# VHH binders against 2-(3-amino-3-carboxypropyl)histidine synthase (dph2), part 7

Target 1, 340 residues: 2-(3-amino-3-carboxypropyl)histidine synthase (dph2), of Methanocaldococcus jannaschii (q57907)
Amino acid sequence: MLFKTIFYQKLQKKVTTLFNLETERVIREIENLNKNNPKVIFQAPEGLKLKVEKEIEKIKQYFKQKNINIEIYLWGNTCFGACDLIDNHVKNLNVDLIIHYGHEKLSYANPEIKTLFIPAYHIFNKDEEEKILNDIKNFIEKHKSGGKKVAIATTIQYKKLLKDFNPSIILGCRGEVKEGDVILFVGTGRFHPLMIAYKYQKEVFIYNPLSKCFDKISEEEINKFIKKRILAISKLLLNKPKKVGVVLSTKKGQCRKRVFDEIIKLLEENDVNYLPILVDNISPDILFYDVDCYIIVACPRIVLDDYILYKKPIYTPEEFKLFLKNSFKYKFDEIKEDDF

## First folded at step 15 (VHH; from q5 with S53T)

Design r4
Fold by ESMFold2, fold request of step 22:
Structure r4 (fold): chain B 340 residues (1-340), chain A 119 residues (1-119)
Amino acid sequence: as target 1 above (340 residues)
Amino acid sequence: DVQLVESGGGLVQAGGSLRLSCAASGFTFSSYAMYWGRQAPGKGREWVSGINTGGYSTAYASSVKGRFTISRDNAKNTLYLQMNNLKPEDTALYYCAREYRQPDWKDYWGQGTQVTVSS
């Protein structure tokens, strides 16, 4: 009974989603620094940190066995996306390499310290891969026979698996999709499919590669989401703010200074008092100022996903512009290259 | 803290039935897609069945389709797997899982419940 109990505990402890952390590639890149005692920082989203901790242990043991000195750090703060570059924070530590998990390099966010991006693709077993690919192929063929071209959108975790479908990859806080009559979003969560359905005015289906279920974004669901944000904007029209906090993120991929300057100009033109605020990480705990609301000039998902957590109403720059224009035609905010 | 606790496993004769439950807490259960997996001794993990947030869309591995039924009760925060006409090859540790999402990538799996089917 003791051995069976120990076995079950060990088995249960190891049941988790598998992601490809590309251990050999990371080791090769560290070795290619060709430096005595290189300094390396590992950065990952919250849900990957425990897996990366184990990865670090393996890498430490590899270099110890080879009698090679290496200085390794785990970045303890959360990595919220590809736009969350830490080079400004660690500039004075003479860091030789940053390992950035869960993302690809963004075209508009260039690291100053050598950075290796590890996408951390989801590892499915062969039976799962075949089912996912066949489900998607059958969906495409069904619509093709009805005269409809299907555009595939997905997230980084599934990019490799879906490469033959030429998918649009949702990168950063931006949702660009290639042309199609119908869109199939392959991934989890409903925010991006809903945004895409509204943005492109096209039918959007969902295939969840974890549950392997199909679903669809309904017009009612879109209308309910948009109505909720329009109501939030309408509260500004009914009770106009006396003072507005304007929050700019210093994260290289989110520091939309041109958008910030535009918002400040609009506030001054409309004689609205404001407090310009610089932050690294935007969270409810650090926004405690005497203002009526905040405009969050950063990733739009901060507003749309988390607004209920904040003590004061928060808005995207596009939402605030709608208030100023007295417009009810909702427009999703997105990060663009010209924002910087 | 997110918790997923499976129950309902046990020893059963081939041809028999079992109903597995997965009690969920620490998150808004109705907002997440869920799925069941299993792992037999000496085998890799196998996806078994999945269900969408509302419970109206389901999917099954070919090895269990027609014999297993996934369902959920969002009012009770519970996921179910009705397993009929069980076969010895269904012997495995069965675990439930919640989908991970961007941006935090947090995945959650239960500790599992053992199902043993004798012939």
Scores: ipSAE 0.812, ipTM 0.944, lowest interface PAE 0.7, mean pLDDT 88
Fold by ESMFold2, fold request of step 22:
Structure r4 (fold): chain B 340 residues (1-340), chain A 119 residues (1-119)
Amino acid sequence: as target 1 above (340 residues)
Amino acid sequence: DVQLVESGGGLVQAGGSLRLSCAASGFTFSSYAMYWGRQAPGKGREWVSGINTGGYSTAYASSVKGRFTISRDNAKNTLYLQMNNLKPEDTALYYCAREYRQPDWKDYWGQGTQVTVSS
């Protein structure tokens, strides 16, 4: 056994980021099922699973004290977003409720089993909250003095903190930004701000609520990202694929069958051999087929974040269509309602 | 195996200086924003300072601004906190952290290094 690893894991749990898992709301929703021995599955992103494990312990204790038996499971597979609905996987278990952490319901992904979405808002202490809100207010006033309206965009974990700024909530695979002369993205990572800057052709700034640092998306940064993907597409022009793996995710929020069918039709029209592949979780180790490249019909972030991990080139559907159309105008792939 | 290991804490007289280090491993250090926090006995956790991926944008809590300097050496995978003109109220366990991101929410904090400032 790995004693050092176990010891280190226990010590790491003492200091961690706090998220509001809404324990009372979860308990209330379980009680509202009005069932003897209800069956409940908890689902969470990988980084929240240990926190949800502790949440489950608290919920078990609550119901034990009320002399109510409850059947609780933690969904052990990864969850990358609200599109990772598991109801098809657990249909035969007669599940009464799924608790889905870290996301809100998507309009195009409707669960068939009753699902409670818990956003898991980041809990900042009062001093942090004051600094974040003041930093953003000062940013807005600075640009207002220059005659510019600031639109605020953020991700789900900061939605409640930023409510008074009327933020646009950016969902990983799509989202709209409210009108403004400049955009301030409040969050971590540079992918979403870069996509927004390209999509809207507007100045995009970043405020990172964890480091509390401001930054800006530069035109050079946008061009570097686009250039990398255009170069990947250009390799198809230099060495036209003889056989293509076309991968469709079976996750309800990623199962873009209409896009898949469109790609298949394009491959057939261009006399390109292909292998249609269905998977639940897309990873490098399960894509071992004798093809020249893969087209990943799923969440676009799989290609754009992880392409370096794959031994064969991988493309979004939009990227492959650009190759076929001989178009130089890059278009970010997005999940849309009519993709399904 | 993501690890953050703090060092450089200790006992120091008021007005003195200490330099904290946070050795990072198991991830691409230069790709993540980093920050320092502290927790004094009987008090809640306090954000102290943050730094962007390139090290050119920094931020400080009002209680430490002008006295503390955050920096990073991306070639050595190390985060630093230079602490000058230390005061008894700076006494705390100091810990470094890496930002979490969507979609995986993976959150990493060091075990901390104790700083004690005597009168």
Scores: ipSAE 0.800, ipTM 0.940, lowest interface PAE 0.8, mean pLDDT 88
Fold by ESMFold2, fold request of step 22:
Structure r4 (fold): chain B 340 residues (1-340), chain A 119 residues (1-119)
Amino acid sequence: as target 1 above (340 residues)
Amino acid sequence: DVQLVESGGGLVQAGGSLRLSCAASGFTFSSYAMYWGRQAPGKGREWVSGINTGGYSTAYASSVKGRFTISRDNAKNTLYLQMNNLKPEDTALYYCAREYRQPDWKDYWGQGTQVTVSS
């Protein structure tokens, strides 16, 4: 019997990244609803869902031991970011609270249902924290010695760790960076630092807090990315589209109606036929219409990350405007407050 | 589906060497930074070494620097850890990991390969 318990513990030992899901804060916010049988929905990015499933188990056990009834749901669809609010989808359930993991509230995307945002900061062990902070401090000191000031940009997972560096927090759909002579992006992936390097025309270095490696965005890398998108736009010049699908996301933080209307007006002014399409989740399988290409009015990362997966070319609104203006000065699309 | 499978562990005497491999599948290996971690009995997880997508930038925990070498072969979708001058304190379960990213936060770790260093 005890042997089986020890055996179970060994089989359940898995190494995984630890994120601070703020269990006690979530429990307190549920208790503060002061309701009998409150209805709570948990929403998370795909990669956090299994961790949130375990979190839900802990929370259910806590309330069971307190003899408090609670109705808990996990939102099964993917959460793409802070702009992905589910209010419209769950209105009929009389939900009392949404727990939204992995993001902070956006100023331009206000939830109608009470929502608690849990950033889910990455938990590093002490030795890792010390190495990361020292690596960054040494980088800053080295550039300061050369007369250059370093601006720090990062993503939500590392905000708390890096607080003493006063970092700019980059949002995938929109991002502003404090100015410096050089920029150090602390995070994973090369899209954000590439976008920043192009947008601000500055040196951008990368520190990856997982691999703990430094890297740099090169001009060749920027030029390669831009040329690839300009090539995609140039195909429209060679074969002017006869009919364009214009896709507007209905997600509360992505429903850029003003941009959509602007694109429609431009298509009408240029005598291009179009199909206006409303969707919630944009994916290759749902875009099967008889059009030559799509303009995706939503989060720009949908186009820039996933365009190769689509059977027909897809473009951001800014990319399509570039085609219409016959310009080669590429501009990254971003979600702005004026878009709504 | 994403898989990370470690191999090359075993029993070795102090001062000896081992080469660990991590076979990757189900994703574009060359597009991701990778790293090794380890967990000794009774201790928490320890980050060991990391490497960027191209393999030209590497980093090491101070406990292994100068003795361990991380590398990758992007054509073979394989991550390596050459471990030299092994010490009893290197005894641990070694696992490879792929970086998670925005927006999906998908976190992938292997099941690990045991390294035991006798004194």
Scores: ipSAE 0.807, ipTM 0.944, lowest interface PAE 0.8, mean pLDDT 88
Fold by OpenDDE, fold request of step 22:
Structure r4 (fold): chain B 340 residues (1-340), chain A 119 residues (1-119)
Amino acid sequence: as target 1 above (340 residues)
Amino acid sequence: DVQLVESGGGLVQAGGSLRLSCAASGFTFSSYAMYWGRQAPGKGREWVSGINTGGYSTAYASSVKGRFTISRDNAKNTLYLQMNNLKPEDTALYYCAREYRQPDWKDYWGQGTQVTVSS
């Protein structure tokens, strides 16, 4: 009775991480500190935190084997982008290095603590890469045949894959795209393509590298959005605010102090009372003041995506300026280098 | 909590058909692009098919094009994969997945349903 040892090859579910977390690079950076018992903090978006936790374990094991002590923390709060830096929060902890996952450094957001940015590139197999690239090429060729130039925009996780297309990288709430007759956004979700579409008031085609499907932000959708926001602004004309909350984020990449000062000046010039409010994270629960509305001087996404969650109307600086100027030409708010 | 639960797998003879279902819960299903993947024994994950939010755009791997059809019913929060003319090489664990988005980067996939195609 030959006991067929069913070698249940434990299919080591190679947790094929969808993202390159560059473990070796992180280790090298830590080693390069040349410190005894370095203190390192890992910051990652919510969906990456568990993956990063696994990375931390690997890193700990590595240093343990080398008889090197390391003090490691996982940042337990938000990581919305490269704008959401934690250096100010951990100044008192004498941190030697921050590992920031999922983003690249913003030119206008400089951490005071040494920070390594890990883009967390999406890992595709060869077949998927080929398909994605071919789909995009075909799209470009199709439009080229019609005499149109295609501008490619993408997010950081696909930058490496799309390198040959010289894409504009959309970071944070800045949607600058190179000039083209047609814009193709390569990525997931709708926020970035909507932002681009609203900014340029032009239809934006979408290619999702996960589903490998095409979509678009239509002119109709753009118009609908603009109308909705104009309507929101128009309500201010009907009921002029007596007092306005002006909310400035202290996040380095969102602390648009120049914009804030401009808004304050405009309010003063127009004899509108205001309450200046400083916060790190902006949420509906923290805005309970006796004001008629809020101007959110931070990421425009807070207003555009979450306005319905707030008890009082919230506006971007640009939107509120439209009210003050009695203009109906909608201007999409974005974070600029000069805002700081 | 986000949940994706696949069903409809089984044993089928070559040339046969199966229809897989993926029941989604815990998120606004109609707002997310979805896709099917599969993993054969000893092989890595393979993308099979994708569908956009509205269901009017679909894509297929070359290996399944013309044989498989992806669809979705947003009212029922369900993703489907109709598999026709199945081949032994289609044998795999099939899973449905939701796209991840910025800024949360949350990716979800189901536990999968086993499809076995016999020669």
Scores: ipSAE 0.914, ipTM 0.975, lowest interface PAE 0.4, mean pLDDT 93

Design r4
Fold by OpenDDE, look of step 15:
Structure r4 (fold): chain B 340 residues (1-340), chain A 119 residues (1-119)
Amino acid sequence: as target 1 above (340 residues)
Amino acid sequence: DVQLVESGGGLVQAGGSLRLSCAASGFTFSSYAMYWGRQAPGKGREWVSGINTGGYSTAYASSVKGRFTISRDNAKNTLYLQMNNLKPEDTALYYCAREYRQPDWKDYWGQGTQVTVSS
């Protein structure tokens, strides 16, 4: 018992990483397989791969010292989120366990292979935690004094830190924020706050826990975006598509089959010819078909963020529905639990 | 490739001043929040100062507030840290860092520049 504790303590001291990769938890999960020579695959977002590589080395060393054989692989392809599961890709390899870093399990994306999700919580020192929490508290109080309720939204890596604020955990493709007059997103970048802003068509304040600075998605920015997408939709009104590519992702967390079927039905009802397309990863290079436009039945952010990269117009299901309904009231497309 | 290269460190007497620079390349500098950190001998990394993408919001650790000023020139892809009234306790390796973002999770920091403040 003492040797295990010392080894774990030595492993903890060298954690120069910004993220808690829960090495002990991973090891424990592998041990709990109670299998000789277990096969374990590690999956991580691009920026975590090198860190995970180091974890793999630690884990290998641990089991080597215990004279336990383990077969380990690092997944070398993409990991866009908890929606991007690899269980189907590795069915033929008799994998015992997948370690998935950076996300939590989605209710509508169930791996067929045992998968351990490691959220990769950001590690702050005590001083930083105090500063972050105080800054957020001050923000809340400032608005409260003005009679406004603040709703807090964040990503999974800050869930633990912000637990006392009862934050809404949001994804890039799905974000339900609790009721509030003011929305404060706590996190990095603009990817998630933009989604919230577009969904609610409301200004979103941003607090970045790394820089400890404030920012916002302005109403102007929101309107600019909406105008661009409405313009894209209006082009369909001017020139009705004769043939539409309908692209369904096979990624479990993006394979919105019910939405796909709904879209197909709508196209048939409107006498629009269509080409159904199945893909794993969606990219500009794979969409070269003789169609007028594409409906992307996957992560809506593929359309919203990357539409300019595609040679032909691409639309979310909701956007295309607006065209069919001759509506100019923009509706943000989200992945819903009942989409599958 | 993303690169962050710090410069401007050196030896200075207590009460003196230094200006650190961080030259950024390999990414759209103006799109990322940036921050300075430091690591003193035998101590862990500590956050020093941060700045948002537009430069209009800044933050400082309590230990450097009123003495240090963070700024950025997006046209030059450069982050700055003006350090005034330096103290021996400010002695550390100073590094600049870029925020990581989802979904890529890529975090970058420079190799750092040494600041030594003598009594």
Scores: ipSAE 0.925, ipTM 0.975, lowest interface PAE 0.4, mean pLDDT 93
Fold by ESMFold2, look of step 20:
Structure r4 (fold): chain B 340 residues (1-340), chain A 119 residues (1-119)
Amino acid sequence: as target 1 above (340 residues)
Amino acid sequence: DVQLVESGGGLVQAGGSLRLSCAASGFTFSSYAMYWGRQAPGKGREWVSGINTGGYSTAYASSVKGRFTISRDNAKNTLYLQMNNLKPEDTALYYCAREYRQPDWKDYWGQGTQVTVSS
């Protein structure tokens, strides 16, 4: 009994979500380099790395069968988004091509090394696809009959599936949504729809394409989130910081130098001591300095999603500006083209 | 570590019932939408049912609607699937899943529990 169970478990294929890694497109881009022994780096979010490992094996096999030499590397460090460009880290390796999975190119972050962005669209089977599209279509028709125009927002992995709905593609660092009376966010997690609901002061519904459930961002949920951040800012007012760590990410898509300089100037104008800190990857273990709090000049989601992991309070630049102004009109921080 | 452990599968006669459980650990269960999938012999994976974080919004594949009920107990970190009026075509490996999210794209699936409906 036990032995047979263990044996059959070893034969069982591990279930995992399927994403389109566009193998043929990647191969064609490598061939189009027209180089002997090209050097290619593959970069992916943490959850895609094992799938990309298998993708690399397929690509190695293809080129071996053609008797073509190729030098392939997997970037082992975390990839947090399209803003996480590794050009500067690998300049001395004479890399010919970077394959960047799970994202699209940002307008404000231009790679110096040729980079192919592969969105890694979620692969749904036909029955799932039909249900998702019908659910969304019915939602739109119901609101249209009530005189309401629905704007669709989604994330990159669902962009292709939803193309006929002309969706706005939401990035963790900013959320621009097309005009509508009601917004339907198609995706997972509540951060993006909450941010959108607050930013646009409109009803935001959620359709989760994995659970296939509808949901809504309530005013109560918005107020609770905003209250938490306002309370964090208020703690600074009660116990004003004597020294502040100001952290700037050196990643091209997050290196908001203009914002960093603004924060430094504000601290100097208000006689607040500070420590300017440059980092590549922001994490709790590297922020151990003798400061009362940190201002994280990078992607705002680092603060808003991860603040509980840090031993000292962390704030976005916009949140710290609210503290200095003694303002309670909360404003989400976003990365913008003129931040650099 | 994130873990999803299914239980409650077994052999049942057509028309019978089974209740599947999925014990979750290693993450804040109440913060994630969850869903059930299944894989029958000779068929691809099939989405069965989903549920939102609060447990008040549910969805079902047309093949199981009216017969299956998804639920969750956020205090006990457990996802359930009550399966009634079972049919031979419901025979499959049933697995629970946690939604993946940006920015890390980490997906988690249980190992599955076998449901066999004889008739």
Scores: ipSAE 0.816, ipTM 0.946, lowest interface PAE 0.6, mean pLDDT 87
Fold by OpenDDE, fold request of step 22:
Structure r4 (fold): chain B 340 residues (1-340), chain A 119 residues (1-119)
Amino acid sequence: as target 1 above (340 residues)
Amino acid sequence: DVQLVESGGGLVQAGGSLRLSCAASGFTFSSYAMYWGRQAPGKGREWVSGINTGGYSTAYASSVKGRFTISRDNAKNTLYLQMNNLKPEDTALYYCAREYRQPDWKDYWGQGTQVTVSS
């Protein structure tokens, strides 16, 4: 028992990583397989791949010292989220365990191969932790004094730090936030706060734990977005599509087959010709078909964030439904558990 | 390729001033929150100051508050750190960093510029 502890301590000292990759937990999980020569695949977001490579080296060294053979692979393709599982890609390899970094398991995306999810918690020093927590507390108090309840949302990387605030964890393309008068998203970038803002059509405050600065998604920005999308939808009214590409992602967390079927049915009912397309990763370069527009049955953010990159108009299922219904009441598309 | 290049460091006497610059390239600078960190010899990395995308929100570590000012020029893709009333305790390698984001998780920081404050 003592030798194991010393080894783990030595491995921890050299990790100058911003993220807790839970090396010991990974090792324990591998050991718990109780298998000779286990086959383990590591999947990580692009920015974590090099860090994970270092982890793999440590893990290999650990098992080597124990005279245990292990077969390890690093997944070389995408890891966009908890929705991007690789179990289907590696079925033929007799994999015993997948280590998935940066996310937690989605309820509606179930890997068929045993998968350990490592959230990759951000590592802050004590001074930073104190500052972050105090800044958030002050924000909450400021609004409370005005009679407003603050709902906190964050990503999994900050879940542990913000535990006392009982935050809603934003995972994937689902932005469920607990009830509150004011929403504060704690995290980096605009991806998640925009999603929340669009979903609730409400201003979202942002606190970035890296910069320790505040920002917001304003109502004006939300309205601007909605107007742009309504305009995009209205173009369909002016020029009814003759043929529509319907793109379904094969990613487990994005493969909204029920939604796809619903869309197909609607197209048929409205005598709109269509091309069904299956893809793993959706990108502008792979959509070159002779269609007037595309319905993207995957993560809604592909449309909402990247629509400008595509040569043809792309729409969410909800947006296209608005066209079919001749409605201008914008409905934000979101992945639901029942979509599968 | 994303690049962050710090400059403006040097040797200064206590009470003196320096202005650090961070030239950014390879990404849409105006879309990212930025921050300064420092690392003194034998110490870990320390957060110094941060700024939001628009530059209207700034933050400072308690140790530098009132002395340092962070700013950015998005048109020039440059981050700045004005350091006034420097103290020997401010001696460190100063680096600029870009926030990481999901889904790519790409974190970037520069090589740093050395600031040495003599007593």
Scores: ipSAE 0.916, ipTM 0.975, lowest interface PAE 0.4, mean pLDDT 93
Fold by OpenDDE, look of step 20:
Order: C-alpha cells, then sequence, then structure tokens
Structure r4 (fold): chain B 340 residues (1-340), chain A 119 residues (1-119)
C-alpha cells in the first residue's frame, strides 16, 4: 500500500510537470515590483488550477525564506483564454501583478493591471521531442516532394517546441494561418483544425503531439458540421422568433461591442423584439429569460461547442445574420480585431 | 466525473505477454485521442503509444515498436495495450491518458497498473 502511494505520489508529482509554469520567471517578476508586500493574483485555466496551486505554495515558501511578505490569491473563476482577463474584476483590490497561465497576450485585449503571461509550454522529454519533430519534418518533406507547401499551425503550448517551423499560433477563436497549399495543425482537439479547414478551404491535417498520431479534417466532417448549423438556422425560418436575447460578454477579449451594435441594428430594422443582456460568464443556467432564442456575442465556441447544453437555441451573430438575410451560405463566426 | 481505470498488469517473465485495459467513463470516449504512458522507478514519464479518435492511426515509442499494439473499442469505452515480448526494461507503472484540450486544459490519467517483467 505504501509503495503504491509513493509511486502514485511520484507520478502525480511528475505529472505536475507536464507544463512549464516558469516558476523562476514568476518569482523574478514579483521581485521586480520592489514592494514590501506585493499583491499578486494567479489566473489559470481549469485544468491548470491545481498545478498553479502547487506553484503558489513554492512561491510562498521562496518569499518566506527571504523574509518577504507577499499577498497571493488564486483566481477561482474562469480562465478561458487570453480573452478572459480579470483586471476589471480586481480593480478594487489594488493588485500589483496578475500571473496569467496558459496563454499569450492578445493584441485586442489589454489588461489595465500589469499581467505576466505564462504560456505553459508542454514539457516533452527528448525522445518525444525528437519523435514529434521528425514526424512533422517527414510530413513536410513528403508534401514538398509532391510540390506542395505546408503551413504549420499550432497552439501556444507547442509554440516553443515548433519554433523552427515558424508556426502560426492559433489564439482564441481567431484562426490565422500563413500561406500554404496544405495546412498541418499541431495540437489537440478538432475545433481549431475544423475552423481552419472551413476558413481556408484547404486540406487540413492534424498531428496530435500527445498521441503522436496523424489525422485529417475530412470534407464529410466539414459538411456535417455545416449541415447541423444550417439546420439550427432553418428552425428560425420555420418558427420566427418573436423576441431574441442578445448576449454580450463583458470579457475584454470577447466584448465585441461593434458586432453587438450591428446585430441590434439589424434586429430593429427587421422589427424583431430583443432583450440586450450583459454577462461576464455565459452559461446555460444564467440564460432563462422569456425569449425564443439567443444571439451570443462572445466567443463563437460557446455556440459551436456548447449549444446542446442550452434549453433554447443559441446562435452566433453570423448565423443569425444568415437567418435575417434568408441565406444558407454558412459563415463561420470569428473574433476580429475590429469587432471591438 | 472523468475516470480512467487501468487493469491487466502483473508479473510476467521476459518474453511473456500482457494485455492492459483502460476503462474510460465520464466523457465521450470516441471524441478523444488516447495514449499510454509508463513510469519506471526512478525515471520520468515516458510516452509509450498513442491512438487517434477513430483508432485507424497509431504511434509507438521506438523502444516498444513491433512489440506493443494499441487499440480501442469505442463502443466499450475501452483502450487496450497488447504487450508482447516483454523485457525487463518494460517494468513500469503503465497509465492511460486522455488528451487535454483548450480551453479547459484538463489532463486526465488513470492510477496506473503495475507491470513487472522478470529476467
Amino acid sequence: as target 1 above (340 residues)
Amino acid sequence: DVQLVESGGGLVQAGGSLRLSCAASGFTFSSYAMYWGRQAPGKGREWVSGINTGGYSTAYASSVKGRFTISRDNAKNTLYLQMNNLKPEDTALYYCAREYRQPDWKDYWGQGTQVTVSS
């Protein structure tokens, strides 16, 4: 029993090192504040919170040993991305520094409080790194021999590993990829590659650095996705909404005010009654209003990934526009810099 | 709640075989890529094998290639690792893991099953 516990503890301890939380960098940044009792808040995605808790303990111990007082908080609410900044929420606390894990700063989302972004790079051993890099190199060479240029896209946790490939980093719900005949997305999940495939209308291959497997977004998968959403939109045609909830996120990186205003104008022009709703965190339980459906002016993923969780239909701004225009040419909603 | 429960480990002689299973629950198993890892005493984590969502793409570490076979049964929410021609150096705690995704970054792994290969 003791051996299992020790092994499990060791495994857990080692698993806690899956991501580089850059402890020394964080400490240096705190020290650079040159305050006797700095107030620091740690914000992390749900899956990193426990790991960050352990980091906080390390950091506390470090400063304790130096006889430096520090006031530290772990942000207990959401961290969906670099779009989910908490500076406005903690304004009254006179916070000196926010440590934000798992993302990089977005150009269109500026915190008012000093924020250190920690990408939380995935830590691979040398053997895994070599395998991943070789697999990608081989993929590129294979396509090159066929006269095709491969564009590499990835997510932030693999940016450092793939630095030599000069990858496009997919941040948030924005999928910008460099020029290529074929796109290789290096990462997990299928949302980003699907989005990219639809946007660029190019072949999108997937390399999962965890499983080390290749995959591809098929035309069928794209079509299936589109069909599902078109069907959802078509329901509006069958039963026109009398009243629409228009939900605007207050999160800096999701508060698409220009899009919101455009939608409101369209609703007014079409004599559709609406309820404007401001929300920090969008969830099924907070949308219980007497409306027929909701337009979610926030991260498109809320609609595209979680639509089934909501009791009433939810739509992206682009989807609802299709309804208003009586068009069935699906347009994938993305956050743009000019949305704000 | 997401659960991954490994089984099938044990003591085996060199050259022997074991089949590991990982029972998954609490999530749509067929929608996630899965992989096996192992940790030997005093060593770090080692990736062993991976499989895509559909099961038609697999990958192996060089140390186990040709000896191990990863598979999955999506209908049974189960991941498998057939281990043949086992070697003492294969002795480790074997764990199954689910890929983490943005935005939640949740990484799940099982408690592991001990594989011991005697010389």
Scores: ipSAE 0.893, ipTM 0.973, lowest interface PAE 0.4, mean pLDDT 92

